# Designs tried in a protein design chat: VH-VL binders against UPF0735 ACT domain-containing protein LBUL_1260. Part 30

Target 1, 144 residues: UPF0735 ACT domain-containing protein LBUL_1260, of Lactobacillus delbrueckii subsp. bulgaricus (q049t6)
Amino acid sequence: MADYFYVHKKILPDYLEKVLEAREMLDSREAATVTEATERVGISRNTYYRYKDYVFRAKDPARGQQAVLSLLLADLPGALSAVLTCVTDHRASVLTISQAIPLASHASVLMSLDLAGLKGDINTLLADLKSLPFVKNLQLAGLE
Short names: E, the ipSAE of ESMFold2; O, the ipSAE of OpenDDE; V2, 0.75 times the mean of E and O plus 0.25 times the DockQ between their complexes.

## First folded at step 22 (VH-VL; framework fv_rolinsatamab)

Design q4 (from p4 with light chain S30D L96Y; at its last look DockQ between E and O 0.02; V2 from the best seeds 0.00; counts 0 for: pae O 10.8 > 2, off the site)
Fold by OpenDDE, look of step 22:
Structure q4 (fold): chain C 144 residues (1-144), chain A 119 residues (1-119), chain B 107 residues (1-107)
Amino acid sequence: as target 1 above (144 residues)
Amino acid sequence: EVQLVQSGAEVKKPGSSVKVSCKASGGTFSTYAMHWVRQAPGQGLEWIGYIIPSFGYANYNQKFKDRATLTVDKSTSTAYMELSSLRSEDTAVYYCARGRIGYYYFDYWGQGTLVTVSS
Amino acid sequence: DIQMTQSPSSVSASVGDRVTITCKASQGIDSWVAWYQQKPGKSPKLLIYKASSLQSGVPSRFSDSGSGTDFTLTISSLQPEDFATYFCQQYDSYPYTFGGGTKVEIK
């Protein structure tokens, strides 16, 4: 008999999705420790360890799992932090980030994201990022 | 020695907002999380939320998520807690407290800020 | 949310007495418990943060024990400066929660 079955997450405890989010944070190195990851998503360490190997994202071929963003940021304190906060708020994971040397009071940033845990769609994330005062330009360079 | 110095006592009317500051000195600011905890008179301690100055991430107690706003000014090593739509039950001493990222016990505390909400 | 049930709410003791304070978590939280001392009009002071890890400057007469759901703070020999209110706190998950406190007062 199959060990897995497909159910809508609304009938499950919310901590299961949080376990997945915590794991994704660790995998993307957004969180350095299990404690940090679990604290951020709001579950106990025990909960994480109990379920981390049993929870998986459903594959959605209609939704990209990874995105590459090209940003032009104002060279101001907190600019990159604001971007990262926004990404985190949408439950996207930062895989890579590169910042070029500032030029003309602007900094170019190339960032790759894991969208497996994304709230909503990529367009919502992009819209929110563009609304940040420090973001002067944003382009979706890739979506997979 | 690490010190957290908070702003002075506040007296507010219901429906108004209060913003408490917490200036850190004597140690690193960006490598720790700044938490906020309150204590109503004669009551226990209640966690409000925290912010990680290094990348601006904030997490809130669901009880306060719609009314509390945590911010930081890294240039001055100052954390801020703003609480809106104040109610009488918000009367309390508000503490900022430093916690290691990932291990949120609180090794240093501010002296506390009394916020009194009364009509 | 994780509830931390602290007991007793108050205890009368004399100098030299052994004092034991207990906190019970509503669910398993490993050893992610910290203990604080608070004197009237003062901020809480960290005593112990994990598995008998004393904060710098905390006397050795303070110790803790427990894992899972039951935790205990012990003052082996109460000193005059130890009369205060003590709180436990879990940092297993947010919202982080505290015990109700235990006031240690003079008998």
Scores: ipSAE 0.006, ipTM 0.585, lowest interface PAE 10.8, mean pLDDT 89
Fold by ESMFold2, look of step 22:
Structure q4 (fold): chain C 144 residues (1-144), chain A 119 residues (1-119), chain B 107 residues (1-107)
Amino acid sequence: as target 1 above (144 residues)
Amino acid sequence: EVQLVQSGAEVKKPGSSVKVSCKASGGTFSTYAMHWVRQAPGQGLEWIGYIIPSFGYANYNQKFKDRATLTVDKSTSTAYMELSSLRSEDTAVYYCARGRIGYYYFDYWGQGTLVTVSS
Amino acid sequence: DIQMTQSPSSVSASVGDRVTITCKASQGIDSWVAWYQQKPGKSPKLLIYKASSLQSGVPSRFSDSGSGTDFTLTISSLQPEDFATYFCQQYDSYPYTFGGGTKVEIK
């Protein structure tokens, strides 16, 4: 957009990233109110409202807007649902899912994601997916 | 808001068993993994395992697999850790800990339960 | 099992000092590390998660860095309330393991 610049965040005041973090907590429902979100990240409500509409995370210019993930998923009820919830909490959209027949209580899953609306970066999504108790061998197989 | 309240301290003889409880309140119980971690006096932390109430699935550190049993009672929102064949080196504070469903790092911790194993 | 070697085991420091604590993993774990603070007689408290995300209510003087096998927690200007023991945790693979701890003491 014509009204915006791309700048490295090291030259910006630290509180601008805190504004982004607070908005992301509200968007993800990690915090229920602006007061809670701003207290958690360590900024005032006034600072949040002053900047919330003017700062955004950039898309990753080194990667496309789609990703392909490969992972092993435990063959348990609700395991895939938990993965999908994590993906949608990060505002990524699932385009396709392929799940193989389970071997040794785990199934291979290949999924394609639309990252256009992704909050934060792909590495944050991958960290959260890796943390899921049902997920093993998570790999970013490619960008489309 | 979320609170984890554990059962009281226990003194046990070697060779016996202990069962520690962890009651969750102020949040959703079934969708969160409940982890168990112990800390020997003056020592670091050691992960025992977790249980997922909604799935009935438990996963154990191999070190404890033959002696530890993790269970839940969904009707009371309570998780249990049972450790059998106790030894003096099992003397520790035992914690229950919880993260959000996608995380193995722990937002909420119980107050700890001291288990002392002595003859 | 992935061994987490934490150093130093203790630090004697004054208010205002910069304190650096390191953890070294026995194999590559990308960035799958969390950091905790524990005060005497209390349960651990999460400081940093989600590959450098600060937990809510954690002061900005806490930061971390690293990837692969070498990880660092930094307290940029030590405050009286920061005297505690600090632990790293890897969550790349089971069993999840912790560093041995670093006790930060008043000089």
Scores: ipSAE 0.007, ipTM 0.530, lowest interface PAE 10.6, mean pLDDT 81
ESMFold2 (binder alone), look of step 22: mean pLDDT 88; pTM 0.910

Design q5 (from p4 with heavy chain Y103W; at its last read DockQ between E and O 0.02; V2 from the best seeds 0.00; counts 0 for: pae E 12.2 > 2, placed apart)
Fold by OpenDDE, last read:
Structure q5 (fold): chain C 144 residues (1-144), chain A 119 residues (1-119), chain B 107 residues (1-107)
Amino acid sequence: as target 1 above (144 residues)
Amino acid sequence: EVQLVQSGAEVKKPGSSVKVSCKASGGTFSTYAMHWVRQAPGQGLEWIGYIIPSFGYANYNQKFKDRATLTVDKSTSTAYMELSSLRSEDTAVYYCARGRIGWYYFDYWGQGTLVTVSS
Amino acid sequence: DIQMTQSPSSVSASVGDRVTITCKASQGISSWVAWYQQKPGKSPKLLIYKASSLQSGVPSRFSDSGSGTDFTLTISSLQPEDFATYFCQQYDSYPLTFGGGTKVEIK
């Protein structure tokens, strides 16, 4: 049987997530030492060393693994590049992309994304995409 | 089957330029990024940059930004890497490699093109 | 730039051996690491990406682990065709960078 199972954080002691936070601080070099990291998150060094190899970030089970986006973009240089940059920044991966022939200074784009490595949630990605000046319309056509 | 076929070996003088081609077949050219990576003899791998063929968007390693130019010919599904102001240190096997847009690991590689820079 | 420090630079092993290759990132890169196999005179071949996702056709004896800064490629039982040089690569941020490589040689 697997050595792992999923549980809601609500039923776990707080120090487990703090161990994870401390580890992330160390990995990102936000904290230079274990002492600094553990002090910042409010756990003992012993607690950190005891659990640091056993706690992991988990994907939201409710999170879709694939999304299909329908976009209406201004037919301007760099428009689609900006979209792709945004997608990449959110650590999504493009599976398919199709662009229709531009009409009336706009281009319709259909894009499928792999969300397995998504930073944050899909709503944040959508919000950021919508905030791009070249994005005139955005619809989530599918989520799987 | 996806294949990347590169142009043949090149011998160049210092200060000259070289342009290597990479023709893609067996898959979609437009939905992936084409990367360029080089490997000096007996050395590790060094990333040069990538281009997204569909849009002509390119991203370069700062080390090569002033000397490398990535282009594509969509009609022939061919990517090009031009490196100018060649130095002896540029002697290496140059690879084109396909990567997903957003997740830039390389699932398919060209056979490599040896570029030798010597006086 | 993110440095990927790969170790060891070389390892001598026999068929059937368990081989472990490590790669340490100079900063946290989550799980954005890929592993490649390269044989002499050939192009690199993708083995693993996206935290333990095997590329199609890659034997299950290859596996990886790690997150943050420390990553490990494991060959559970070395086969004759596995003698090659292996590279790690991060795709967390630009510029993309590779480890220095580990040559797995016949003992």
Scores: ipSAE 0.792, ipTM 0.883, lowest interface PAE 0.5, mean pLDDT 92
Fold by ESMFold2, last read:
Structure q5 (fold): chain C 144 residues (1-144), chain A 119 residues (1-119), chain B 107 residues (1-107)
Amino acid sequence: as target 1 above (144 residues)
Amino acid sequence: EVQLVQSGAEVKKPGSSVKVSCKASGGTFSTYAMHWVRQAPGQGLEWIGYIIPSFGYANYNQKFKDRATLTVDKSTSTAYMELSSLRSEDTAVYYCARGRIGWYYFDYWGQGTLVTVSS
Amino acid sequence: DIQMTQSPSSVSASVGDRVTITCKASQGISSWVAWYQQKPGKSPKLLIYKASSLQSGVPSRFSDSGSGTDFTLTISSLQPEDFATYFCQQYDSYPLTFGGGTKVEIK
């Protein structure tokens, strides 16, 4: 099964929306530090770190479905090309990609995918990506 | 020690199909892509496509897209290339060749399988 | 498709000679070229990959150079066992394509 559900925010603890607000302040640089962001929205740093990677704003359901993936790739020629070939063979499109400078022969990659034309479901794509031997620490960071 | 052992020579009639096997041994099967390359008598090399055994997904040279099928049996570590609607021009030695996933040069080659198409 | 134009088509040389084989790509391919040796009746063998990396067990008399569109393979001192046909291969883009081959014959 998928690790995510869509849930109306009324039944969730109020602090989850504050985690979102703090993350948005850090992303926009409205706050410079986690301490500053969490103090301004009224949650602890521990609450922020506990939930920051698990809660996301929903997207319009009439729009095409999107996924955000986090990967760690071996720093070898063509490793990213193999990932992109797998994604396009499943008929998903890459919307954005961010790659950090390699550390210890691995590169961190964050990518957003458009799933409007996806063959099958996202879990099949994720299973195939996880089986690629140069892909480490694959996580679904968001699904809209 | 990595070895690629291909099936034996075949003689086929025009319009038929051939299925060539390539059994891999002595290595990590899941980290490699299996490519297929052919060589007509006295001619150069022509790339047909590849399959990634861990996914079972294949990419093809567009020239062969409608006639070639690449498959794999992970339980036997064997890759297969099937070519349909054979013509005399398909007479060639067919090689399987291995490279790391994401690399597109080939460090190990099978011994080759001669396919002869004649009436 | 990227065409790889290889020259000469054949060369006759003596043991100890320097032999140079060229490949020209129809468009820029950076340095994404590999070189193969094929002896009669045998499958190809990888010589050089990844912009001048020698494959394990390949003698140091083999080297390559070039970038962009023009590439060369050099055998600095030809040996009797170097009788073979040599191919270049680009791996910049699909479809993967090979040069037409250069047959090296010992006089």
Scores: ipSAE 0.009, ipTM 0.482, lowest interface PAE 12.2, mean pLDDT 80
ESMFold2, look of step 22: ipSAE 0.007; ipTM 0.520
ESMFold2 (binder alone), look of step 22: mean pLDDT 89; pTM 0.925
OpenDDE, look of step 22: ipSAE 0.013; ipTM 0.603
ESMFold2, fold request of step 29: ipSAE 0.006, 0.007, 0.006; ipTM 0.483, 0.511, 0.513
ESMFold2 (binder alone), fold request of step 29: mean pLDDT 89, 88, 88; pTM 0.922, 0.920, 0.917
OpenDDE, fold request of step 29: ipSAE 0.791, 0.782, 0.773; ipTM 0.881, 0.877, 0.871
ESMFold2, last read: ipSAE 0.007, 0.008; ipTM 0.538, 0.500
ESMFold2 (binder alone), last read: mean pLDDT 88, 88, 89; pTM 0.916, 0.918, 0.923
OpenDDE, last read: ipSAE 0.777, 0.626; ipTM 0.875, 0.813

## First folded at step 23 (VH-VL; framework fv_rolinsatamab)

Design s1 (from q1 with heavy chain I52Y; at its last look DockQ between E and O 0.04; V2 from the best seeds 0.00; counts 0 for: pae E 13.1 > 2, placed apart)
Fold by ESMFold2, look of step 23:
Structure s1 (fold): chain C 144 residues (1-144), chain A 119 residues (1-119), chain B 107 residues (1-107)
Amino acid sequence: as target 1 above (144 residues)
Amino acid sequence: EVQLVQSGAEVKKPGSSVKVSCKASGGTFSTYAMHWVRQAPGQGLEWIGYIYPSWGYANYNQKFKDRATLTVDKSTSTAYMELSSLRSEDTAVYYCARGRIGYYYFDYWGQGTLVTVSS
Amino acid sequence: DIQMTQSPSSVSASVGDRVTITCKASQGISSWVAWYQQKPGKSPKLLIYKASSLQSGVPSRFSDSGSGTDFTLTISSLQPEDFATYFCQQYDSYPLTFGGGTKVEIK
């Protein structure tokens, strides 16, 4: 189904963990070059380049799930603040917000969220958002 | 890429006020809350509150609610923390802070502003 | 308010030692804990968030464990750059609160 599997690292070649370690050294600036990083962890540069884009730790904040929500919001003070409070109470992070100029006392809002810190699951967040009386037409436009 | 640059050190008398600025560069200013945290000399960290720049909405630690005021200037991407009725125990380094992926833990910190309250 | 009780207040250790630091919340906070490193005169640096989520660029020798009320930060093999003060932080409830800190010093 997906291009990736979850496997216990004990059954994988040791050099795959070293590829991850080398990448982390480069990212943290503990090593300045691929040559330095790969020498320190004991793999070749060729091994690093072969695998660096295909091996990942199971949980990486930079690769966490993101959601795109669309909703229709009543044009009144505090409406957007209440939506943001609900989102932050579920520990999701707001990446972008756009709100169209109000038409007929309502405005379209498009939000992107980082779900890395999400306290529960996305369905709980959506249910709570839908319960707000000034929120209409809430849709999950994407989850990636 | 996100950087937070704070105003310089202040020396104040008891009973006065201080206003510390925090200018953000890189990344988006208006969609992320700016938090303020202080650290007395040799002590731990104490959360003051946050402000959401796009609405000017602020949420405060109850300890500071009567004396702290958080504001923003979106046109200059600058957040401000004002603390009034200063006491000697308000002597601390004051930080602005922001998270890349959330509002509640912080991987972007200002350099700190030392506020000294003495007679 | 949720109190975060951190222990020990200081640790004397040598390069290569394994160091553990504990943080206890006054009520259950699930896994909503972050850990910071701070060197004298510097701003705090985020190490770990949401229990076990290592911040990008943080060495793998840093790890944590725990859920509910009891949390630990472990440095598996102490390096010269790790001598600093470490703080836990809860973000389950307002106000956000920090532990009192643990100073890791050269023995």
Scores: ipSAE 0.006, ipTM 0.511, lowest interface PAE 13.1, mean pLDDT 80
Fold by OpenDDE, look of step 23:
Structure s1 (fold): chain C 144 residues (1-144), chain A 119 residues (1-119), chain B 107 residues (1-107)
Amino acid sequence: as target 1 above (144 residues)
Amino acid sequence: EVQLVQSGAEVKKPGSSVKVSCKASGGTFSTYAMHWVRQAPGQGLEWIGYIYPSWGYANYNQKFKDRATLTVDKSTSTAYMELSSLRSEDTAVYYCARGRIGYYYFDYWGQGTLVTVSS
Amino acid sequence: DIQMTQSPSSVSASVGDRVTITCKASQGISSWVAWYQQKPGKSPKLLIYKASSLQSGVPSRFSDSGSGTDFTLTISSLQPEDFATYFCQQYDSYPLTFGGGTKVEIK
């Protein structure tokens, strides 16, 4: 007999997703301790330990798991680092990155991302990236 | 041991500018944010803004966005805070303080720099 | 902006006393509160952060509690070196803001 079945999150209590979030924060070292992680997401340590081995992320076939971004950055020190930081803050992983030779004080960057652990949606990430002053252009070149 | 050493006390006229320095040592300069906080005599603490030394961009308290400029010199591990159009109410001790990126509490502080604005 | 209302502004206490300082946020800020100690002529010193995490070297007599809007710093047994001004700070959102401070004085 199958031990698992798929359900929509909206019919589940909030603490289950919070347990998952706490675990992800620990895995990414965003939180150093279970106490820190559980306090941040707003659940008890006991709740975390009860459910941490039973909750998992599921891939949404309707959601892209990989994205390719084309960026035009101002040729400023640390611009690329700031972009990477933003991506990391959204819990996306960088798969590949290439930066062309700067031209006219701008640098073209092509970056592929793993969105499996993305916090929120891709639009939020794109919005935050666009808000960076040295990001002069941003295009979603691919979504898989 | 991590140390933040700030420049000496300043006496300025209204309308002038002041630039305070903060030299970091004993740790990694580029892996945290440098914040600036001021404290008027006998008053509380007021956050001015922060800068990421790694990429040199700053985020400001709206109250200071038009007058404060944060910069860094990575080669000397020194952060700078410049405040222009000084007023008497800008008289305060100005602190640099280190904060982890994403977690903006301050684990190390400079010794403070007194800036006195008077006619 | 998030206002941090700290109370009391001052408290007179004796060595060995239990001292409680309160900080109220104008809106819910989860547990994103830090506490600092400041002595005259000195820079603030971090005491507690990240939901009851003590900064290295901070005595265990210092503790904090609270979530949402109401936060408390407690000194379980006041020591002579604890007479100082204490500040709360929220780091939930920009701009970062501090409480007005609580001066712990000798009774």
Scores: ipSAE 0.017, ipTM 0.633, lowest interface PAE 6.1, mean pLDDT 90
ESMFold2 (binder alone), look of step 23: mean pLDDT 89; pTM 0.923

Design s2 (from q1 with heavy chain T31R; at its last look DockQ between E and O 0.04; V2 from the best seeds 0.00; counts 0 for: pae E 12.1 > 2, placed apart)
Fold by ESMFold2, look of step 23:
Structure s2 (fold): chain C 144 residues (1-144), chain A 119 residues (1-119), chain B 107 residues (1-107)
Amino acid sequence: as target 1 above (144 residues)
Amino acid sequence: EVQLVQSGAEVKKPGSSVKVSCKASGGTFSRYAMHWVRQAPGQGLEWIGYIIPSWGYANYNQKFKDRATLTVDKSTSTAYMELSSLRSEDTAVYYCARGRIGYYYFDYWGQGTLVTVSS
Amino acid sequence: DIQMTQSPSSVSASVGDRVTITCKASQGISSWVAWYQQKPGKSPKLLIYKASSLQSGVPSRFSDSGSGTDFTLTISSLQPEDFATYFCQQYDSYPLTFGGGTKVEIK
């Protein structure tokens, strides 16, 4: 089996979460040194080094995954509808759409998507969107 | 069940035109693109283009752009492919084939229409 | 245009054999390949699309593999109804292009 278990933090010693907090401060540069980080969270440097490579946060299972897409969309009847159909066929939910007024037969579009129900992976969705003849310059602008 | 039924075989002279029909049934016409593909006798498959029936947008293989015209009659759920200035090398079976808009592989095909171009 | 070079052009095999068909793209196409079966006098039938997704009603003995430029269709245990010509098709770029076909002949 794997060397790791998934456990609720309520049953763990409190200092293990403080090790996580110190590491996160160092990773984000909110603390510059191990001494600073460990003092802020209230653990020793020795405790930090003993555990720092063995404890990790699990991802929030209720949050889901989000993507932000940038593309140029041809100004044709039904072009946006076709994009939305493609997205919903992949079971992604459109959260927002920002579309500029069309210039030179194309409009810039920025979309945010909720991927919690996505069938397959994001790259398959991107390839299908890229395959639409009225979609150009498709970029994944953000993925969380 | 989706069905694509094409018009019957045609014999044409060089320089003339042919118009092949493809009637769709059993699915929502507006959700799908209709593609056209041909197959010369004993040869592979060659993509001609597609039309999106709901907004009439057609896109063509550059090879056929000057001679092919794709149209649709939404009231009869029928797609048409017209090929002009026929040559002997245009002798082939012409297929209509369906794909969902944005998907460029074809889940249903018509039975094919043989077009023979002969002097 | 992206050329799809398919090999072999034909293969003769017995029922139960494992049959392998390859397609090579003239440039990288990621995983955007579909596979079709065509029996004599009939139109093509979709087998596999989008990262090894089987079309509804296609037996699990059909599988594919590959990415980039080299792709393979495998029939793990050839059945009598699998006698046909097989084509690959790329859908990365316009124009959509097909391989030249592989004729699978049963004994």
Scores: ipSAE 0.007, ipTM 0.512, lowest interface PAE 12.1, mean pLDDT 81
Fold by OpenDDE, look of step 23:
Structure s2 (fold): chain C 144 residues (1-144), chain A 119 residues (1-119), chain B 107 residues (1-107)
Amino acid sequence: as target 1 above (144 residues)
Amino acid sequence: EVQLVQSGAEVKKPGSSVKVSCKASGGTFSRYAMHWVRQAPGQGLEWIGYIIPSWGYANYNQKFKDRATLTVDKSTSTAYMELSSLRSEDTAVYYCARGRIGYYYFDYWGQGTLVTVSS
Amino acid sequence: DIQMTQSPSSVSASVGDRVTITCKASQGISSWVAWYQQKPGKSPKLLIYKASSLQSGVPSRFSDSGSGTDFTLTISSLQPEDFATYFCQQYDSYPLTFGGGTKVEIK
C-alpha cells in the first residue's frame, strides 16, 4: 500500500506549504531559528513540527523550483532593468545575476531564479522574455 | 535586527533638487531591493521605485522616471533617492523600505524624511 | 495601473470589537496583497503578506482573506494598541500601489 499520492495545492490547507517554506528558510539560513521561520510564514511551531517530515516539493521536470537563464541582450539603456521587471512580474525571485562586459553592442547575462512563487509556468515567463525586443537570445540553462 | 536610518528633514525651493539617504545595517541585502515610497500630509502611500544594491539597476514608477534617480553606495550600505524639479505637490514624507526581489512587500522601513517644497 | 479602493476611510470602534477593512482591486491580482499598520508620526509596519503569512511579532488577532479582486483585513478583537491607520498594497503588477487607508479610531 502506497504511503504517498499527488494532489494539487489548491485543495490543501495553506499551512502545509507554509511548513515547507519555513523548512526552506531554515535550510537556506534565511531564518536562524524555527521560531523565526514559523513566525514569518504565519504558522505555529507545533504545526511546523507536526508536518515538517511529511511535506515535500514535487519533482516536476516541467516546473522546477530553480531556473538558470542565459540571455543575450542588446546593450541598450534599461534593457536589463526591463528583463528584471518581467521576471518579477511573474513573481520569480532573482537569486543571482552576472553581466559580462558588452561586446559588439550586446551583453551576456546569466541569471538564476527561485520559482517557488512563480505565476503560471516557466514557459510563460520565457515567452514573455523572448517577446522583449532587446532580448536577442534566451536559453534555459538549467531547471531544478 | 535590520535597521534603515534616513537623513534629516529638508526644506527646498520649487525647481530645486533633493537627495535623501538611507543607511542599512543589521542585515544582508543580497536578495533584497531598496524601495522608495512617499506619503503626502494626510494622504496615502505612493511608490516611487526600487534599486537592487548588488546590481545597481533600478525600476521606476513611470510618474517619476524623469525626475527620480536611485543610487547606492555599497561600501557604506547607503541608498539614495534624488528628486529633481521639485514642486509643491512633492511635499511629503519619503521612506526607504526593504523588499525581497520578486516579492515586493516591505518588511523594514526607514523612519521617513520630510521634504517640504515651498516658495 | 491597478487601483486599490480601500473602505471604509475611517471606522470608530471599541476595544474588543471585530473590525473589518476591505480593499478592492481594479483587476484580478490573485492573492498578492500585503497589509500595513501605521501610527501617527511613524513608518508603516508590515502585518500580513503572501496569503495570510504574518510578519514576526504580529498578533494572531490579525488575519486576511480574499483572492482575485476583493480582500479583507480582520482584527478579531480590537486592542488599545490597534488604533491606527491601515493600508493594503498590491504587488501583482507595476507600479506597486496602495489603498487609501482606513483610520481605526476610538468610539
Scores: ipSAE 0.021, ipTM 0.658, lowest interface PAE 4.4, mean pLDDT 89
ESMFold2 (binder alone), look of step 23: mean pLDDT 89; pTM 0.924

